# VH-VL binders against PH domain leucine-rich repeat-containing protein phosphatase 2 (PHLPP2), part 34

Target 1, 249 residues: PH domain leucine-rich repeat-containing protein phosphatase 2 (PHLPP2), of Homo sapiens (Human) (q6zvd8r785to1033)
Amino acid sequence: SHGLAEMAGQRNKLCVSALAMDSFAEGVGAVYGMFDGDRNEELPRLLQCTMADVLLEEVQQSTNDTVFMANTFLVSHRKLGMAGQKLGSSALLCYIRPDTADPASSFSLTVANVGTCQAVLCRGGKPVPLSKVFSLEQDPEEAQRVKDQKAIITEDNKVNGVTCCTRMLGCTYLYPWILPKPHISSTPLTIQDELLILGNKALWEHLSYTEAVNAVRHVQDPLAAAKKLCTLAQSYGCQDNVGAMVVYL
Key: E = the ipSAE of ESMFold2; O = the ipSAE of OpenDDE; V2 = 0.75 times the mean of E and O plus 0.25 times the DockQ between their complexes.

## First folded at step 23 (VH-VL; framework fv_adalimumab_6cr1)

Design p02 (from k02 with heavy chain R100T; at its last look DockQ between E and O 0.04; V2 from the best seeds 0.00; counts 0 for: pae O 7.1 > 2, placed apart)
Fold by ESMFold2, look of step 23:
Structure p02 (fold): chain C 249 residues (1-249), chain A 120 residues (1-120), chain B 107 residues (1-107)
Amino acid sequence: as target 1 above (249 residues)
Amino acid sequence: EVQLVESGGGLVQPGRSLRLSCAASGFTFSSYAMHWVRQAPGKGLEWVSVISDNSGHIYYADSVEGRFTISRDNAKNSLYLQMNSLRAEDTAVYYCARDTLEWSYYFDYWGQGTLVTVSS
Amino acid sequence: DIQMTQSPSSLSASVGDRVTITCRASRDINNYLAWYQQKPGKAPKLLIYYASTLQSGVPSRFSGSGSGTDFTLTISSLQPEDVATYYCQQYDSYPYTFGQGTKVEIK
């Protein structure tokens, strides 16, 4: 099961969208995603409507999780077409499927992302981050790549004054400064794996991984858990769009 | 079978121009992003340029930006590279290559190559 | 730019030998690595993509392994037709770069 909370805060638009399918691909898997367009609602909505279908197609073409997750992001990037020329979105996708290496045992979790939405797994009560934060502030190697490619880093720490992200779906006019290649990680799930938290940049700017896990670990209702995360971020001063999804494993 | 056949190479003087062609067959050419990759004699491989399936996205390596122009004609299943202001360091075998998936930048099929020699 | 360093630059081995070629990236490239075979006077041919996935039609004696910065191409039993130069390529980050090549010969 899952719970989703999205709060606009002090902004006029909700530019965060989410995808949740507890039963995916003929009921044998599950997919969860979060998309953050910063100031645009269009690209997150498009990705929310299309990425599950793209993943379904790619899973039928390859059994290798790196292959089908990477291709899902690149095909989705291409399908944005003209809408993705000047607009971009952070994208986070989590796919849970039966473990191919041991189909009689348990499931595996594969996480792929561009941008600053993050997935955190609660394993034995401790947070395990499963995504990479593609920002100028948090990834020095990506920041150096962008500088070496002669992008202007403005005073507010943005690529050509547009975004702090070094990777996104869309924003093709800023290629090659901003790239669509996701970070992909995979892990087998065991009984120690309690829950998964997906959150946008605003959530993780206000809550540590440990704090988020502790806040929701013993909450029985996943919707209540997701709302608790968003209200905690707001109580700590978040005025931006904030989104949280809690998935019980 | 997938085939890519380059043509148009030859000996030219520095500062002159040359136009390369690549004829494609055995696949739906209009569905694939296409690339040029070059290899100087006795040296390794260097990516040169890409054009998307509908020509909506075109990019060049820094070493050729402003001098080379990639184009395609989907009705003729053909890829082109117009090379202006040629320099000695442009001497290489030029391959056309098929991207496996747009934005992937790894190549599942290559042509035989055409040699461009730039010397005085 | 991400520097791709192959080792060794060349090697000579007998038919049936296990051959190992190493490729090191100057930064983490996840699994975005391909291996190509180039026989003398011919175009490169894709062998391996995403570090370990074998391209269709490539003999099973070829395999790839590694992630992050360290990658290996293995030929489990070298055959006469495997005489070639082998290149790795990263496609994680622009500019997308190739290793300098490893020449494989039969003794």
Scores: ipSAE 0.785, ipTM 0.893, lowest interface PAE 1.4, mean pLDDT 91
Fold by OpenDDE, look of step 23:
Structure p02 (fold): chain C 249 residues (1-249), chain A 120 residues (1-120), chain B 107 residues (1-107)
Amino acid sequence: as target 1 above (249 residues)
Amino acid sequence: EVQLVESGGGLVQPGRSLRLSCAASGFTFSSYAMHWVRQAPGKGLEWVSVISDNSGHIYYADSVEGRFTISRDNAKNSLYLQMNSLRAEDTAVYYCARDTLEWSYYFDYWGQGTLVTVSS
Amino acid sequence: DIQMTQSPSSLSASVGDRVTITCRASRDINNYLAWYQQKPGKAPKLLIYYASTLQSGVPSRFSGSGSGTDFTLTISSLQPEDVATYYCQQYDSYPYTFGQGTKVEIK
């Protein structure tokens, strides 16, 4: 089960969208996602509608977690490019599927992300981050990469003044500086795993992983949990779009 | 300066095995996908295999699938190609090439290649 | 697999001539196309990527154009040092594939 909360804050539009499929791939798995277009509301919605279909196709072609996830992001990115859009979005996908390879685990979780959306697993009451933030500020290696590629970094720390992210879906015209290559992590799910939190940049800028986990561990309703996270972020001064999804495992 | 140096080539008989190495320097090797590309004498370029930075994304050309194994040791800045069941048609200069964008794109740096000759 | 077909297989031109090499993909490759120059006994050198973006350090007389399935490498003014075999390569999907090459010679 899952709960989703999205709040526009002081903004006049919502540029965060989410994907939640408790049943995926003929009921064999589940897919959860979050997309943040920052100030763009179109691309996140588009990804919300397309990413699951792409993933479904890719998981049928490969059983390798890194392969089907990487291809999912690549294909999705390329589809966006075909439209000639100058839009970009953070993207996070969480795929839960049966794990027949590990006798100790019934299910595996694969998390892939570009941009600034993050997933945090609550394992034994402790937060386990499963994502990487791909921003010039948060990823020195990526910052160096784009510099080495002779990208123009503006004073506001944006690639060509467009985005602070070095990896995202979209912004195809910023090739090769902006890439759709996701961070991918896979882990068997165990009895110690309680819940999964998906959040956008705004959420994690205001809540630590520990705070987030502590806030929702004892909440029975996942929707209430998600709302609590967003509300908590706002209480800490979040004025931007904030999105949170809580998946009970 | 980015450098790629292939080694391990030589003359082998059909059915034998050979292991190629590529030593990388001048860049953060662990951040880049790496490829093998080969070129038969007097012929064109043929993509052989790719391995992602974390070794999770691997593809092979059909011509080598099941016989060749690409691997890497990021701690040693090394790329490898284990070639088993070699055939005459595997005779080629084998190049290691760096993926420019660190993920299955085009190749900006190439080694000078190592010659593999498969002949009875 | 995506087939890449170059034309012509070989050409001879005079210094200063405009040279055009074409590459056709068996399907739309979304401009994920690179061009390489290979001189005899040397490794390939990247010239152009993403169909039309000139690699740093490559002379401006080289240019790439095209989209979808049809692509062109142009040398605006052929120089003696341009004698080489040129290859197109798609990186839209695995397996990556190259054109058969175009040998460029000077008369």
Scores: ipSAE 0.017, ipTM 0.556, lowest interface PAE 7.1, mean pLDDT 92
ESMFold2 (binder alone), look of step 23: mean pLDDT 94; pTM 0.942

Design p03 (from k02 with heavy chain S52N; at its last look DockQ between E and O 0.75; V2 from the best seeds 0.78)
Fold by ESMFold2, look of step 23:
Structure p03 (fold): chain C 249 residues (1-249), chain A 120 residues (1-120), chain B 107 residues (1-107)
Amino acid sequence: as target 1 above (249 residues)
Amino acid sequence: EVQLVESGGGLVQPGRSLRLSCAASGFTFSSYAMHWVRQAPGKGLEWVSVINDNSGHIYYADSVEGRFTISRDNAKNSLYLQMNSLRAEDTAVYYCARDRLEWSYYFDYWGQGTLVTVSS
Amino acid sequence: DIQMTQSPSSLSASVGDRVTITCRASRDINNYLAWYQQKPGKAPKLLIYYASTLQSGVPSRFSGSGSGTDFTLTISSLQPEDVATYYCQQYDSYPYTFGQGTKVEIK
């Protein structure tokens, strides 16, 4: 089961969207995603509506999680077409399926992301981050790549004044400074794995991984858990769109 | 079977132009992004340019930007590279290559190449 | 740019030997690494993509491993037709760069 909370804060639009399918691909897997368009609501909603179908198609072409997750992102990027020319979105996708390659484990979790949405697994009570933060602030090597490719980093720490992200779906006019290639991480799941937290940039700017895990570990209702995370971020001063999803494993 | 056949290479003086062609068969050419990759004699591989399926995304390596033009004709299953203002460092075997999936930038099929030699 | 460094630059081995070629990236490239085989006078041929996934039609004696910055191509039992130069390529981030090559010969 899962719970989702999304709060607009002090903004007049909600540019965060989420995808949750506890039963996916004829009931053999589960898909969870979070998308953040920063100031645009169009791309997160397009990805919310389309990425599960793209993943369904790609899992039919390969049994390798890395291959079909990467291809899902690249196909989704291409399918944005003109809508993705000047607009972009952070994208985070989590896929849980039976793990037939490891008889000691029943399920595997694969996480893929571009941008600044993050997934954190609670394993034995400790946070395990499963995503990479593709931002100028948090990834100095990506920031250096963008500078070496002659992009202008403006005073507000944005690539050509447009985005803090170094990777996104869309924003194709900023290629090659902004890339669609996701970070992909896989792990087998065991009884030690209690829950998974998905959150956008605003959530993780206000909560540490440890604080987020501790806040929700013993909350029995996943919707209440997700609301608690967003409310906590707001209590720490978050005025931006904030989204959280808690998935119980 | 997938086939890619390059043509148009030869010996040319610096400052002149050449046009390379790549004839594709055995797959749906109009569904794939296509690339040019070159290899100087006795040297490694260097990516040159990409064009996607509908020519809406085109990009060039810095070393050839402004001098080379990639294009395609999907009705003729053909890829082209117009090479202007050739320099000695452009001497290489030029391969057309098929991107496995647009934006992936690894190449599952290559042609046999055509040699371009730029010298006085 | 991400520098891809292969080791060794060349090697000579007997038929049946296990051959290992390494490729090191100057930064983390996750799993975005391909291996190509280029026989003398021929175009490159894709062997492995996503670090460890074997391309269709490639013999199972070829395998790839590694992630992040350190990657390995292994030929479990070298055959005469494996005489070639082997290249790694990263495709994590632009510019997408190739290693300098490793030439494999039969003794």
Scores: ipSAE 0.809, ipTM 0.902, lowest interface PAE 1.2, mean pLDDT 91
Fold by OpenDDE, look of step 23:
Structure p03 (fold): chain C 249 residues (1-249), chain A 120 residues (1-120), chain B 107 residues (1-107)
Amino acid sequence: as target 1 above (249 residues)
Amino acid sequence: EVQLVESGGGLVQPGRSLRLSCAASGFTFSSYAMHWVRQAPGKGLEWVSVINDNSGHIYYADSVEGRFTISRDNAKNSLYLQMNSLRAEDTAVYYCARDRLEWSYYFDYWGQGTLVTVSS
Amino acid sequence: DIQMTQSPSSLSASVGDRVTITCRASRDINNYLAWYQQKPGKAPKLLIYYASTLQSGVPSRFSGSGSGTDFTLTISSLQPEDVATYYCQQYDSYPYTFGQGTKVEIK
């Protein structure tokens, strides 16, 4: 089960979207996603509508979690480019499926992301981050990469004045500075795994992983949990779009 | 069966030009990004250039930027590399290689290569 | 640019031996690593991609492992037909670079 909350804050529009399918791939898995377009509304919604279909096709072609997930992002990126869009979005995708590699585990979780959306697993009451933040501010290696590639970094710390992210879906015209290649992690799920939190940049800028986990660990309703996270972020001064999804495992 | 066949290699003097071709078959050529990779005699592999029709992206290694031009004719299932202002250090076997998809930039199929020798 | 450093540059082993080749990237390449086999006078052949995924048709004695910056290619039981130079290649970010190669010979 899952709960989703999205709040526009003081903004007039919502540029965060989410994907939640408790039943996926003939009911044998589940997929969850979060997309943040920062100031654009179109691309996050488009990804919300398309990425699950792409994933479904890719998981049918490969049983390797890194392969099908990486391809999902690349194919999605291609589709955006073919549509002639110059928009960009952070993208987080979580896929839960039966574990065929480890007989001790019933299910495995694969997480892939570009941009600034993050997934945090609550394992034994402790947060386990499963994503990588691809921004100029938080990833020195990526910052150096784009510099080495002769990107223009503006005063507001944006690649060519467009985005602070170094990896995104979309913005095809900013290749090779902006890449569609996600960070991918996979872990068997165990009895110690309680819940999964998906959040956008705004959420994690205001809540630590520990604070987020502690806030929702004892909440029985996942929707209430998600709302609590967003409300908490706002109470800490979050004025931007904030999105949170809580998946009970 | 996927096949890539390079041609056009030979001996040329420094400063001259040469045009390489790669004939592709066994797959939908237009759906794939195509690359040139070269290997100097007794040396390692060096990526040279890529062309992606879906994205319109064309990129070159710094070592060949401004001198080489990659192009393709999808109707002829052909990839080309126009090499101008050739230098001795351009001496290599030149491979055309297929990208596994697009945006991946690892190469699942290679031609047998064509040798380019630049010497006075 | 991302530097790819292979070790060793060359090795000689007996048939049936376990052979390990390492590749180190100068930065985290997020497992976007491929391994190629190049036999003498032949074009490179893809063995492994995404660090550990075996290409179709490649013998199971080949395997890839590692993450982040450190990767390994393993031949569980070296065969005569495995005599070749092996290359790692990162495809995380532009420009896409190769290791210098590891020459594998049979004693």
Scores: ipSAE 0.782, ipTM 0.913, lowest interface PAE 0.8, mean pLDDT 95
ESMFold2 (binder alone), look of step 23: mean pLDDT 92; pTM 0.922

Design p04 (from k02 with light chain N31D; at its last look DockQ between E and O 0.73; V2 from the best seeds 0.79)
Fold by ESMFold2, look of step 23:
Formats: sequence, structure tokens, C-alpha cells
Structure p04 (fold): chain C 249 residues (1-249), chain A 120 residues (1-120), chain B 107 residues (1-107)
Amino acid sequence: as target 1 above (249 residues)
Amino acid sequence: EVQLVESGGGLVQPGRSLRLSCAASGFTFSSYAMHWVRQAPGKGLEWVSVISDNSGHIYYADSVEGRFTISRDNAKNSLYLQMNSLRAEDTAVYYCARDRLEWSYYFDYWGQGTLVTVSS
Amino acid sequence: DIQMTQSPSSLSASVGDRVTITCRASRDINDYLAWYQQKPGKAPKLLIYYASTLQSGVPSRFSGSGSGTDFTLTISSLQPEDVATYYCQQYDSYPYTFGQGTKVEIK
């Protein structure tokens, strides 16, 4: 099961969207996603509506998690078409399925992301981050790549005044500064794995991974857990759109 | 069977122009991004340019930007490279290559190549 | 730019030998690594993509392994038709770069 909370904060639009399917691919898997368009609601909504179908097609073409997750992001990027030329979105996708080597005994979790939405696994009470933060501030090698490719970094720390992200779906007019290639990680799941937290940039700017895990680890209702994370971020001063999803494993 | 056939190479003087063609068959050409990749004699491989399936994404290596123009005609299943202001350093075998999946930037099929020699 | 360094630059081996070629990236490229085979006078041919996935029609004696910065192409039993130069290529971040090549010969 899962719970989702999304709060506009002091903004008049909600530019965060989420995807949750506890039963996916004929009931054998599950998919969860979070998308953040910063100031646009159009691209997160498109990705919310389309990425699960793209993933369904790609898992039928390959049994390799890195192949079908990477292809899902690249196909989704292409399918944005005109809408993705000047608009972009962070994207985070989590896929849980039986391990093909021994599906009766274990599950695997594969996480793919561009941008600044993050997934954190609670394993034995400890946070395990499963995604990469693709931002100028938090990824110096990506920041240097963007500078070496002659992008202008504006005073508000954005690529050509547009985004802090170095990877996104969309924003194709800013290629090669902004790339759609996701970071992908996979891990087998065991009884040590208690829950998974998905959150947008605003959540993780206000809560450490340890704080987030501790805040929800013993909450029985996943919706209450997700709301607690967003409320904590707001109590710490968050005024932006904030989204959290808690998935019980 | 996927086939890519380049043509239009030859000997040309510096400063002149040449147009390369690549004829595609055995697949739905209009569904794939296409690339040019070159290999100077005795040297390694260098990516040159990409054009997306609908021509909405076009990009060039720094070494050729402003001098080369990639284009495609989906009705004729053809890819082109217009090469202007040629330099000796442009001497290479030029391959057209199919992107496995648009935006992936690895190449599952290559043509046989066409040799361009730029010399006085 | 990400440098791709192959080792060795050349090798000579007998038919039936196990051959390994390594490729090292100057930064983490996740699994975005392809291997190509190029025979003399011919175009490159894709062997492996995403570090370890075999391209359709490629003999099963070829395999790839590694992640991050260190990658290996293995030919489990070298055949005469495997005489070629082998290239790795990263496609994680622009500019997408190739290794310098490894020439494989029969001794």
C-alpha cells in the first residue's frame, strides 16, 4: 500500500504530480513515480498520464531493468514533442517486480530519475538513497559539464535562467546542457526493507533522509505518513509546492 | 534487413563543398534519429551530427558547427550532410548511423561509409 | 569531456583462447557503455549495449560486464572471424566519446 500528499504551499498552482499503481503488469509488479515541473503543471501531468503505459511496453521488450527503465525515460522524453521543447520536468520512477532469477523468493526495486525528485528506502531503520540529485548546486561534475558546454549560469543559479537541473525530461531546446539520460539503480528487497519515500526537491531541501525515515517509520497509515512529511517541511519554512509519497513494503 | 548506403564522397580542395547522402531501407526510417560519425584514416571514431525523426532536434560537434548541415527527407528514406568550407582535418570515412532509440546516442546499424579526402 | 581508456592497445591470442579487453571511463557513466567491433575496411558493428546486454545476432561467446567506471568485454573462445579492432563508447553525457580501440589478432 501507499499514501500520497501534495501541498501547494504559498503558490497558486500545483506543479507536482504523482503516479501510483500497486498492481502493474498483470498484477505481478508495482510502479510509483513523482514529477515536478517547477513552475509548469503541463509536463508533470503528461508524464503522470503516459509513463506507466510506456513502462508497460518496455518491460515486454526486455527483461533487463536498466534497459527498460532507461528506454522508458527516453521514449517519454520523445513523446513530449512540442510540449517538451521549452518546458521540462524532474522525473522519478520506481518499479518493484519479482526477481526473474527466483521470483517466488524475492522482489527487486529499480529506481530511475532525472532532476531533483528523490527516492529513499528505509532498510533496517536506516535511510538508503536510491537516486541522484541532478542540480547545479549538488552535482559539481554536472555543473562543470554545463559550464564547459558554454551555458550561462545566472545569478539565481540556473542554466540560462531557466532551471537548476542538469537533467530533465523536456527542455530539449537547452540540449546539450540539459540531458534526459536517467540515473538508474537496482536493489533486491528483503524483510529488512520497511518502506520507500518519494519526494520532490522542496521536501528534501527541508528534511534530511534520516529525519524523513524517523518521522514515518512507525506511522501505520501511509496517507498520514505522507501528510506528516509535507507538514514537517512546511513547519520548517517550506513555501513551495511539496509532495511526498510513502510506500509500505 | 536494415541497410544504410552512403554516397557522395570523393577528393575535394580545401574551402570547397560536398554533399553526402545515405539511403536507408529495411526499416521505418521516419521513426529513427539518424547520425553522422566519421573516422580519419588510421584514427578512431568521432561523432559529427544528429537529426531526430521529425528534424526537431539537430545538433553538431563543435568542430563542424557552422560549416556542416544535416538534413533528411523521410519521403525518400534519405539522410544528407552538406559540408561547406572543407578543411584537411575533415578528411575521413563518413558513416551514417541509426540511433537505437531516439536520444540514446548508441548506434545499432552503420552504413559502409564514404571516403572524403580534402587536399590541395 | 569523458575520456575512455582501453587496455590493451593490441593483443595477439590463439584460437580458442579467452580474451578480455578493458575500458575505463574518467567519471561514472552508470551503465551507459556500448562495445563495437570493426573489421578492416568495414563499418563498426554493435556487440553490447548498456554494458552487458548482447545485441541480436551477436554470438554468445561475447559478453560484457562492469558498471560505473570499469568495464570489460570478454570473448570466451576466440575465433578466426573475431580478428578486429574493438571500441567502447560512453553515452551518459555529451560529448559522447569512444575509446581509442583495441586491436585483436590471431597468433
Scores: ipSAE 0.826, ipTM 0.909, lowest interface PAE 1.1, mean pLDDT 92
Fold by OpenDDE, look of step 23:
Structure p04 (fold): chain C 249 residues (1-249), chain A 120 residues (1-120), chain B 107 residues (1-107)
Amino acid sequence: as target 1 above (249 residues)
Amino acid sequence: EVQLVESGGGLVQPGRSLRLSCAASGFTFSSYAMHWVRQAPGKGLEWVSVISDNSGHIYYADSVEGRFTISRDNAKNSLYLQMNSLRAEDTAVYYCARDRLEWSYYFDYWGQGTLVTVSS
Amino acid sequence: DIQMTQSPSSLSASVGDRVTITCRASRDINDYLAWYQQKPGKAPKLLIYYASTLQSGVPSRFSGSGSGTDFTLTISSLQPEDVATYYCQQYDSYPYTFGQGTKVEIK
């Protein structure tokens, strides 16, 4: 089961979207996603509508977690380009499926992301981050990469004045500075795994992983949990779009 | 069966031009990004250029930028590399290679290559 | 640019030996790594992609492992037909660079 909360804050529009399918791939798995277009409303919604279909096709072609997930992002990126989308979005996908590789585990979790959306697993009451933040501020290696590639970094710390992210879906015209290649992490799920939290940049800027886990670990309703996270972020001064999804495992 | 066949290589003097071709068969050429990769004699591999399936994205290595032009004719299942202002350091076997998936940049099929020798 | 450093540059082993080739990236390449085999006078052939996925048609004695910056190609039982130069390649970010190669010979 899952709960989703999205709040626009002081903004007049919502540029965060989410994907939640408790039943996926003929009912044997589940997929969850979060997309943040920063100030773009269209692209996150488009990804919300397309990413699951692409993933479904890719998981049918490969049983390798890294392969089907990586391909999902690249194919999605291609589709955006073909559609003439020049804007970019952070993207996070979490795929839960039966574990075919580890007999000791019933299910496996594969997480892939570009941009600033993050997934955090609560394992034994402790947060386990499963994503990588691809921003100039948070990733010195990526910052150096784009510099080496002669990107223009503006005073407000944006690549070519467009985005602070170094990896995104979309922004095809900013290649090779902006890349569609996600960080991918896979882990078997065990009895110690309690829940999964998906959040956008705004959420994690205001809540630590530990604080987020502690806030929702004892909440019985995942929707209430998600709302609590967003409300908590707002109480800490979050004025931007904030999105949170809580998946009970 | 996927096949890539390069042609057009030869001996040229520095400053001259040469045009390489790659004939593709055994797959839907228009659905794949294509690359040129070169290998100097006795040396390693160097990525040279890429062209997307619809030619919407073209990129070059810094070493060839401004001198080389990649193009394709999907109707003819052909990839091209126009090489201008050739230098001695451009001497290499030039391979056309298929990108497994656009934006991935690993190469699942390679041609046998064509040798370009730039010498006075 | 991302530097890919292979080790060793060359090795000689006996038929049936386990052979290991290492590739180190100068930074985290998020497992976007491929291995190629190039036999003398031939074009490169894809062996492994995404660090550990075996390309279709490649013998199972080949395997890839590693993550982040350190990767390994393993030949579990070296065969005469495996005499070749092997290259790693990162495809995480532009420019997409290759290792220097490892020449594998039979004693």
Scores: ipSAE 0.913, ipTM 0.954, lowest interface PAE 0.6, mean pLDDT 96
ESMFold2 (binder alone), look of step 23: mean pLDDT 92; pTM 0.923
ESMFold2, look of step 24: ipSAE 0.771; ipTM 0.882
ESMFold2 (binder alone), look of step 24: mean pLDDT 92; pTM 0.912
OpenDDE, look of step 24: ipSAE 0.848; ipTM 0.935

